# VH-VL binders against Mitochondrial distribution and morphology protein 38 (MDM38), part 1

All scores and structures are predictions.

Target 1, 223 residues: Mitochondrial distribution and morphology protein 38 (MDM38), of Saccharomyces cerevisiae (q08179r182to404)
Amino acid sequence: KLIEIRKKTSEFLHETLEESNLITYNTIENAEKKQKFLNFFRKLYSAKEGKIMTFQHDEISAIAQMFKNDSVLDNLSRPQLAAMSKFMSLRPFGNDNMLRYQIRSKLKDIMNDDKTIDYEGVESLSQEELYQACVSRGMKAYGVSKEDLVDNLKVWLELRLRQKIPSVLMVLSSTFTFGGLPKENYSKAFSPLAEKKETKSKYDDLLDLYYDGILQVLSSIPD
Structure headers, positions and changes below count from the first letter of each chain, unless a header shows other numbers; antibody chains are not in Kabat numbers.
F, E and O are the ipSAE of ESMFold2-Fast, ESMFold2 and OpenDDE, as the mean of both directions, binder to target and target to binder. V2 is 0.75 times the mean of E and O plus 0.25 times the DockQ between their complexes.
[cut] marks letters that were taken out.
The coordinates of atoms that the task and the answers printed are left out; those that the model quotes come from them. Centres of patches stay.

## First folded at step 1 (VH-VL)

Design C1 (framework fv_concizumab)
Fold by ESMFold2-Fast, scan of step 1:
Structure C1 (fold): chain C 223 residues (1-223), chain A 121 residues (1-121), chain B 112 residues (1-112)
Amino acid sequence: as target 1 above (223 residues)
Amino acid sequence: EVQLVESGGGLVKPGGSLRLSCAASGFTFSDYYMSWVRQTPEKRLEWVATISSSGSTIYFPDSVQGRFTISRDNAKNSLYLQMNSLRAEDTAVYYCARDLEYSSSWYFDYWGQGTTVTVSS
Amino acid sequence: DIVMTQTPLSLSVTPGQPASISCKSSQSLLHSDGKTYLNWYLQKPGQSPQLLIYEVSSRFSGVPDRFSGSGSGTDFTLKISRVEAEDVGVYYCMQGIHLPYTFGGGTKVEIK
């Protein structure tokens, strides 16, 4: 059931995100950061027009870091907030401000939990604890092996704690990568051109998948 | 008119270093990916490095990775290639080349006149 | 690495006659976007390489219509319908789909 709810809410969010302005450009203080922001979105718009583009992980992270949870939530419509709430296994109720509060509260809980898990080590969690952690973060968990849950959570912690990706973007990116398989309606133009690599671990594959999800969220932003 | 002018080539001993420069004019430099391509004495063309329009994304082939660094100064419309631990096989004419606007190198539309690098003892 | 093989190594052509150059890649150059990233460059004596054709068959700005590119998958051809004196030089094919980007060995075209 959770899978069904997450699929439906993901599809709705993907169809409507481009109607939302998810960032306040004037909050970017550094001149070089502003230039990187503008150049990144020019690159994304070129990709939407059919040009093949390569996006590096550090480039995606640098741009994603410029977003703030409150700014993103303030720019989502009530139906989008309700969909996000349902995706996060919350019961949406009340007006827009109440929905934003629910989501903020949940994101804060996840952030505090992230720090605790990272400190104690992902591998210290029981199977049930690991399952709940992954479910709470929008990951596919039912029927997934313990080893796969560990890898998924380690990638989340890397992006959230070390790459400083805002929690709201992490949740939205999960809608594009839920189940570990990209949706058929997405353009391959947003995937980076393959650079020759020798050995690639399952962790590296998951990292690429999550970055692709973040890129797809960023690509939904209007020009 | 698009112009790319390279400089900094010369004679250097194995293990030495050289820094190449490319001065760009006639287009909005900050919008384009830029590359270095070299031509060996046998006239073989080899891609050496690519840098994104902002400078945040960089690519190298295995043959130069760890030894060469590419950088740019968009305020000065300049591209650079820092070459360290030079080897005899690095002997070539080095060309500055323009990639596509906001995209990696799937073709180079304009090339500079080249600067010669000779690595010999 | 994708290996690009050009044939012939050299061509001597009487002015006004056609010329044909072949380029073969070790793997398909077809991208998932449906485009094929095969490009042709000309290096005239004493000059830098210049772009002739990109994406198999698209002529670059200012390139005469006597130049045409064709092919698919791994086999590509550059044709000059009527070779002129200014067409003398070395022609190179290049694949732009995968890193590292690679070039063919070149084909020298000269007038008889």
Scores: ipSAE 0.000, ipTM 0.422, lowest interface PAE 18.3, mean pLDDT 79

Design C10 (framework fv_concizumab)
Fold by ESMFold2-Fast, scan of step 1:
Structure C10 (fold): chain C 223 residues (1-223), chain A 122 residues (1-122), chain B 112 residues (1-112)
Amino acid sequence: as target 1 above (223 residues)
Amino acid sequence: EVQLVESGGGLVKPGGSLRLSCAASGFTFSDYYMSWVRQTPEKRLEWVATISSSGSTIYFPDSVQGRFTISRDNAKNSLYLQMNSLRAEDTAVYYCAREYYGSGSYYGMDVWGQGTTVTVSS
Amino acid sequence: DIVMTQTPLSLSVTPGQPASISCKSSQSLLHSDGKTYLNWYLQKPGQSPQLLIYEVSSRFSGVPDRFSGSGSGTDFTLKISRVEAEDVGVYYCMQGIHLPYTFGGGTKVEIK
């Protein structure tokens, strides 16, 4: 059962990501960007210590954009790579480098597919194509309405193609959807505020949810 | 033919407000991200704001964050920029622009309007 | 923010001769999706900017083949193989990889 596999692998990844440095501070090129990165994580660590902090969408995106797929994959352990492989509906095989290659190839396929779907329009997809697109991106799709699948895919494309958030972070963010309820103090600290709107739409609620997932992944980075 | 026409520019005092409008024609407005880009008197180009096709996602640089608001009305094929708490450094020609959609990604602006001049001075 | 630096500030060219404009970014413009988000724009006197090249080297619709873009990482070049009178204007590079979008300071191309 895909749902059970995704739940188990998500719980494992959620619990173990804190053991991995998903980005090496020293690889951030610009001194100004290093300071911005450091300030963001000081704010995030304060939130983890129980202080109520608010994170704006653009703030989360700016930090997420500093990550690279290869660097993140290089910092994951073999059990984490195997879990990610299973979450992505792949059969884990070989040594660490082979697992990284397998995941990298799958991420590349998803990125190419993102571009094709965006070009043709989400509404151009058949019901089956829409379902498979959502499933392949780690989204909850079984029992989800067509309208919600469309909205989920549109939000994914917005974050991937417009906000240029790395595919690996998007996939890791999806694992928090299947891992169950976040810890109380973490979920409270990690609730980003959407930009102020007179009327909030379902699409805006989905954006908040996806940004929360990204923030959860970023919060897993050790002090 | 694809066309963008800006209006609403003028002379305002520091601290004042101004609302810019952009009328789009010749393409399916609701399919495109739209942006405002300004050009200073020194001819520097500065991105000011971007709004997604549906209007659900909005982006600003720090320089205008909290002072400017971007909005759109897809039924009227119109884009708007509400500018509050204007400063001398906001003096520029403001261009409405369509985001280029190519090879499955957005690359920045392809079609630009003629521009509308905003002068902030005492 | 990514800083875009253009050289030279201005360039005076005899008609039919080549021109070359450099653009340097403070950070790599290569995204993990394999694309490099670097555009070139031309602003002719009295006109709005127009897109010439996107993704480093792809000519926009209607752009003559005398215009070519090249480069990778942080170093980019726009070349005009044979400058014509209609090519007069200010050229701008732009990065679209990270918000905020940022532009180079511009390079003015004039005919001698």
Scores: ipSAE 0.000, ipTM 0.431, lowest interface PAE 17.4, mean pLDDT 80

Design C11 (framework fv_concizumab)
Fold by ESMFold2-Fast, scan of step 1:
Structure C11 (fold): chain C 223 residues (1-223), chain A 120 residues (1-120), chain B 112 residues (1-112)
Amino acid sequence: as target 1 above (223 residues)
Amino acid sequence: EVQLVESGGGLVKPGGSLRLSCAASGFTFSSYSMSWVRQTPEKRLEWVATISSGGSYIYFPDSVQGRFTISRDNAKNSLYLQMNSLRAEDTAVYYCARGLDYGDSWFDPWGQGTTVTVSS
Amino acid sequence: DIVMTQTPLSLSVTPGQPASISCKSSQSLLHSDGKTYLNWYLQKPGQSPQLLIYEVSSRFSGVPDRFSGSGSGTDFTLKISRVEAEDVGVYYCMQGIHLPYTFGGGTKVEIK
């Protein structure tokens, strides 16, 4: 039932994110950051127009860091908030502000849990704890090996704690993974330039996947 | 007390249409997903449709997809099932039931049911 | 679609004796959230179905403790420790994990 809920809510969110302004340009206070934001989205819109563009992980992180959980949630419609709530395994209730509070509280719980897991070490978790940690973060976990769950959680912590990617963008990026249909636009045209190793590790592949998801969320923002 | 009361059933010819209604009372209707479940003359139970608490998410099995529409009016505490292009195999007792959301992965309560007969 | 298979199709029980009903699913009902979405319903003669057990083993409010559910993965059992006259009816298992949601064919319980 959770898998079906996540699939349907992901499809809805993916299709409707373009209707939302996830960040207002005028809320970016620093002139240098404003210019980086504009340059990034110019590049992204060029990619959406069919030009082959390459994005570095550092470039994606720099832009993603400009987003705030509260700002993103403030710009989501009630149906989008309800969808996100259901994706997060919450029972949606009340008006827009109640839904935002519900999601905000869940994201805060995950952020606090991230810090605790990072402090104790991912490998200190029991298999059950590791499974629940991955499920609560929107990851596919059923039938996934312990080794792969560990790698997924380590990548999440790298992006959240070291790259400072907001939790809301991480969750929204996960929804694109659960989307039902192959996306032609999710393509080589705007995939990030992966760290080039002659031999890729599972960790490196997952890292690329998460950056691709973040880039896809960012590509949903109207110009 | 929590109650669900169905209406709108009847006899209809193949290819015809019917609209079923379900009146809810005794709980906060807008907080729950709602479903329709039918019981065939052979006593098999078949899930027919589910609508989320806010009405934005709707699910059907392939057997009724494109023919049936589920909707709700939270201000009136009412659930509806619009059935078009009816077939003989749609003959059943149709129950309105509360659920299934992540939190409520079961059906409770069930209404008394309304009978739909599709025959020439 | 997940196929739900119930056995036996019917069961005749002497009052006070135990009864056991089996439900098997064609796929595991264990979900990534750690829950198993298997429910049991009872339809008494002339009445609508009513919830007995949800998530394998949780008794719904008002359900007597003589009813118990157990199982994991694909194999589930509903047990009635001492069958009473009021327990007569058709019992259905249901999976609530994968669309489309599906029910077992039912098991009729009668008193001898």
Scores: ipSAE 0.000, ipTM 0.422, lowest interface PAE 18.8, mean pLDDT 80

Design C2 (framework fv_concizumab)
Fold by ESMFold2-Fast, scan of step 1:
Structure C2 (fold): chain C 223 residues (1-223), chain A 119 residues (1-119), chain B 112 residues (1-112)
Amino acid sequence: as target 1 above (223 residues)
Amino acid sequence: EVQLVESGGGLVKPGGSLRLSCAASGFTFSDYYMSWVRQTPEKRLEWVATISSSGSTIYFPDSVQGRFTISRDNAKNSLYLQMNSLRAEDTAVYYCARGYDDSYYFDYWGQGTTVTVSS
Amino acid sequence: DIVMTQTPLSLSVTPGQPASISCKSSQSLLHSDGKTYLNWYLQKPGQSPQLLIYEVSSRFSGVPDRFSGSGSGTDFTLKISRVEAEDVGVYYCMQGIHLPYTFGGGTKVEIK
């Protein structure tokens, strides 16, 4: 049942996210960051128009870091907030402010848990703890091997704690990858292009998948 | 015809180091988790280390954490256990075993190699 | 750490008679996927351990149907319906769900 709920809410969020202004250009606080933001989105919109563009991990991280959980949540509609709550295994209720509070509290719990897991090491978790950690973060966990759950959680911690990607963007990226992204001419352009001839582990494949998800979230910004 | 052949065991003094090797054949080595399991002189079985198929995930119990290192070379179908700061309690027969959390069991075991830590 | 307790320490069985070995874990071995990851291994004299049963009750390839596993939660049993001479050895249970993976102390099965 959780798989069905997550697929349905992912499809809804994917289809409606383009209607949301997750961040506006004028909320960015310095000239260097504003130019970097503008140039990134010009490149991203060129890819949407069918041009093949390459996106590097560090480029995606730099832009993603400009987003704040509160700002993103403030710009989501009530139906989108309700869908996000359901995706995170919460029971949505109340007005917009109550939904934002519910999501914010869940994200704060996950952030505190992230720091604890990172300190103790992913390998310290029991299989039950590992499964629950992945489920709580919006990852596909049912039918997933323990190795893949460990790799998923390690990628999450790398992006969240070291690349400083906001947890709200991590959750939204999961909604784009969970139900499958629409693949068209520019889909290859949205994924970071890996070095040719480099042998990738499952960890590296998952890292690319998460960055692709983040790109899809960022590509949904109308500005 | 899955075969696992351990080597590198021997007699070492406390504080010494030893490197064990396991040569695998009869299956696609790069598709499997690999582990080391030891058996004490009292015949107690103790899990020592596990490494994922890609080598990206490694598990140790606290008893060997920081002293032992597990590694693999998929091109050579080989598994390794580097043992440093050896203690008398590390005296055991060390088995190379195929598996763990992709299967949740050890389906094939090698013949074992004996490590003795004594003065 | 999960402690695995096997009883009895040893069994002397007349050929053709049944044998039963108990394994108890200090915590539930039920996985969130609904499966229970409790395995049984046999070590014959002078040989390496070999897998007999995985996931409580699944026989490994080539294992005779006289071997059966059962149990749930924390209590598990390995049964041999008719013990044969080739079944002599030490039997070990193992939990493989929680780190560190742990084995029972072993049960020695001998023929009278």
Scores: ipSAE 0.000, ipTM 0.408, lowest interface PAE 21.0, mean pLDDT 79

Design C3 (from C1 with heavy chain D99G L100P E101D Y102T S103A S104M S105V W106T, light chain G96S H98Q Y101L; framework fv_concizumab)
Fold by ESMFold2-Fast, scan of step 1:
Structure C3 (fold): chain C 223 residues (1-223), chain A 121 residues (1-121), chain B 112 residues (1-112)
Amino acid sequence: as target 1 above (223 residues)
Amino acid sequence: EVQLVESGGGLVKPGGSLRLSCAASGFTFSDYYMSWVRQTPEKRLEWVATISSSGSTIYFPDSVQGRFTISRDNAKNSLYLQMNSLRAEDTAVYYCARGPDTAMVTYFDYWGQGTTVTVSS
Amino acid sequence: DIVMTQTPLSLSVTPGQPASISCKSSQSLLHSDGKTYLNWYLQKPGQSPQLLIYEVSSRFSGVPDRFSGSGSGTDFTLKISRVEAEDVGVYYCMQSIQLPLTFGGGTKVEIK
């Protein structure tokens, strides 16, 4: 059962992400980007300590863009790789390198599919095609209307193709969608920001939700 | 008649800060994406920042990320650009510009008069 | 980033004669929705930029019909059928298919 598997694997990944070093300073290409990285995490730790902080989408995107799929996957443990594989509807097998290869291959397939869907238009997809596209990207699709599936896929394409958010972070952020409640790593200081924001459309609501998910993944990084 | 009027430009030393304002009139401000676009002394146009109609979605190019923040006050029909850690390369005329009501800015239909920012010692 | 290249850098036109400006993008500006996100602006001396044409060929309100845009993919052209004194200025193309939004370097149009 996909829903059951996704619930269990997302719970495991959320609980264990703080044990992983998803990025190191030496992987960041220049001094200005390193300073932005430091400033972001200082702000994030202030929020975790209970201070009210405002996080702009551009700040989250700038930091998220510094992560590389290979670097993230290299820093995940075998159980975490197996959980991610299961979340992505793959059957995990073999050693760490085989799991990393399978996940890389799946992420590449999704990326190529993203480009094709963007070129042809989300609205051109059939109901079944929309459902499969959302499912393959870790989105909730069971009981979701066609209009909501379209909006979810449009937000994914905006973040992946235009904001250049790494696909591995997108998949990890999707694991926070299955909880339905604030995670322990989610500071209460983040909640007032979302509650005070005015939303004009379903699209804007979903965009905020995805950025919140990315922020939760970033907030799981220790130190 | 759509009007956009910028203010807040001036002379500032490297490392300094400035806050630009744009006063909008003649349209329902809260319905539109708003942007800042600058023009260098060499007359190159550079997009600087975009904010959605509600203020929830914000975009910047890499050259200003972490240094600039864009915000809006829909009750006051005002757009703002807070510029920190200013560099000589930020010297430009700064325009506020209106985009259509969409998920992303597809064009700028109206531009303000511009306000000049000079970063020099 | 998508690079926008405009040619020529400057153009001197006899009044009443046609003018043509080229804009080339480093990748296709055709979106999956069937629209191509290429726009043209004019900056008259001492004035702010103003929108002339959006989405390749749509004239903005109040823009004279002597202005026309055409092109597809990566190659775009702005044509002025009969250049008038009021058309003097710098013309810029812009892509809005992806971030960052980028502009061409401009083409200066002068009379005589």
Scores: ipSAE 0.000, ipTM 0.403, lowest interface PAE 22.3, mean pLDDT 79

Design C4 (framework fv_concizumab)
Fold by ESMFold2-Fast, scan of step 1:
Structure C4 (fold): chain C 223 residues (1-223), chain A 119 residues (1-119), chain B 112 residues (1-112)
Amino acid sequence: as target 1 above (223 residues)
Amino acid sequence: EVQLVESGGGLVKPGGSLRLSCAASGFTFSDYYMSWVRQTPEKRLEWVATISSSGSTIYFPDSVQGRFTISRDNAKNSLYLQMNSLRAEDTAVYYCAREGDYYEYFDYWGQGTTVTVSS
Amino acid sequence: DIVMTQTPLSLSVTPGQPASISCKSSQSLLHSDGKTYLNWYLQKPGQSPQLLIYEVSSRFSGVPDRFSGSGSGTDFTLKISRVEAEDVGVYYCMQGTHWPYTFGGGTKVEIK
């Protein structure tokens, strides 16, 4: 049942993100960051027009870091907020501000949990705890091995705590990595690569998958 | 079998230049990060340079930054190290090394080529 | 740069007896990805270095099971359960977690 709910909400969010401006250019803090933002989206636009472009993980992270949870949530429509709430296993209720509060509160809980898990070590969690942690973060967990759950959670912690990717973008990227495959045209236009050698390592494959999810969210922003 | 064969070492004066080559065989060269590691006369190992499988990303320690250039020719299965502005402290045996499948370690090393910087 | 300190500087071992080599780093080698990139190499007399252990405890292909690596954070150990004549040489630890890559000073192992 949860799998069906997540599939439906993922599909809806994928279809509708292009209708939302998740960041306003003029809210970016300084001239250097503004220039990096403009250069990134010019490159992204070129990719959408049929040029084959490669995106480095550091490049994706630098742009993602410019987003703020509250600003993103303020720019999501009511149906998108309701879908995000359902994806996060929350019951949507109340007006738009109440939905934003619910999501904000859940993201804060996840962030605090991230810090606790990171401090204690991912390997310290039981199979049940690992399953629950992955489910809470929107990851595919049913039928997934303990080793793969560990790797998924480690990638999440790397992106969230070390790369400082905003929680809201992490959750939105999870909708792309969990429920839906990226659009074929967009997939062909985008090639996120680690600065290190691309390899068949499970950790590196998952890291690429998560960066691709983030890139898909960013590519959904109209310019 | 994986083989790495270095060449180009020799005696050079301070301030001079030298180009080292490494011929790789027995594996798909274009799939691997490649590195140069040197061993001083005192037997200390020192990492010199790393280049990504495609050649697009390169790394150097501060000690050789701006003086050395690493490059590769995947069509020829060859790795190169261009050394400029050589100093006495660059005297060493230079090894060509392959980074392993999970990188951050060197799984195969060449036989080494000796570089001596002396007036 | 990360400083790698090996002890002892040299070790003389009777054949069949165990040997242990210590490697300490000036900073934690735990990478943000949860892995620890600490490797061990052996350089036999007149030969190039060869990989023994990577990522703390993974034996490289063809390396005998008498070799084992252990440790975490800043403190690492390479153990040889029973030293054989072919194990003579200089052992080096290396860290790959931080740029630039750095090596230990080496530990010379000789047979008594």
Scores: ipSAE 0.000, ipTM 0.407, lowest interface PAE 19.7, mean pLDDT 79

Design C5 (framework fv_concizumab)
Fold by ESMFold2-Fast, scan of step 1:
Structure C5 (fold): chain C 223 residues (1-223), chain A 119 residues (1-119), chain B 112 residues (1-112)
Amino acid sequence: as target 1 above (223 residues)
Amino acid sequence: EVQLVESGGGLVKPGGSLRLSCAASGFTFSDYYMSWVRQTPEKRLEWVATISSSGSTIYFPDSVQGRFTISRDNAKNSLYLQMNSLRAEDTAVYYCARLRYFDWLPDYWGQGTTVTVSS
Amino acid sequence: DIVMTQTPLSLSVTPGQPASISCKSSQSLLHSDGKTYLNWYLQKPGQSPQLLIYEVSSRFSGVPDRFSGSGSGTDFTLKISRVEAEDVGVYYCMQGIHLPYTFGGGTKVEIK
């Protein structure tokens, strides 16, 4: 049942994010950051128009860091807030402000938990604790091996605590990655010109998936 | 539930051609790399072909390169293997398999379809 | 191509007893990313191969904990702590480090 709920809410959020201005150009205070923001979205818009563009992890992080949880939540509609709440395993309740409060409270709990897990080490978690940590963060956990759950949580902590990606973007990124595998990968191993397979670490693969998810969230922003 | 169903196998003379099909259900077919893996009468498993999720990237080992073509139709959830210039050593059970993104390992296989090349 | 060699060719086991299968590769399966790309598949009679273990020791979803993998470099072992009737079949090791992926010749496990 949770898997079906997450799939449905992910599809809804994916389809409707274009209707929401998750950030506005005028809210960026620093002129240098404004220029970086404009350059990034110009590049992203060119990619949508069919131009070949590549995005580095550090440039995605730099733009993602400009977002704030409250600003993103303020620009989501009530149905989108309800969908996000359901995705996070919360009971959607009350008006828009109550939904935003519930989501903010949950994200704060996750942030405090992130710091504790990072301090103690991901490997210190029991199987049950590991499973619940991943589920609470919107990760695929049912049928996932212990090693993959560990890698998934380590990637989350890297992005959240070290790359300072806002937790709301992390959750929205999960909705874009929950529905399946990427349609194309970056490996040249399957190219007719490749002589040997390029193997990726699972950690690096998961990192790429989260960055792709963040890029998908950012690409949903109109204009 | 992930399900892969192969068809198109049969008896053919050396130099002949066959087209194998694989019907996928229970997952988003267009998101997965797919492969064909064959099993010889001696029970050896051999990699035959790989195709990316979009169909733009393909791989063949030298043993079938230039003779076999792999393709897919994502709208129909179908994978194909066109086999030309068949040889006695191509006699095998051909399996359709789904590849995991993280390590490109076959995680689900079809029931297989038998190809027999008479020498 | 990387050559995978399995021993023994067949193994007859009394139910509840342990079984051990060895796999050797012609070159190291340790990649520069720090991971070792050695995997195990099981083919039960009349069925298609199914993934058992990947990256030397990680069990695939639904695989019982009586199955364990170990090894490094070029030498690998699959152990079944207590063989059950449902474990009968042919076990294959497989390298996933370089295309074409190659499989061992298989080890047939039978019940006495």
Scores: ipSAE 0.000, ipTM 0.398, lowest interface PAE 16.7, mean pLDDT 79

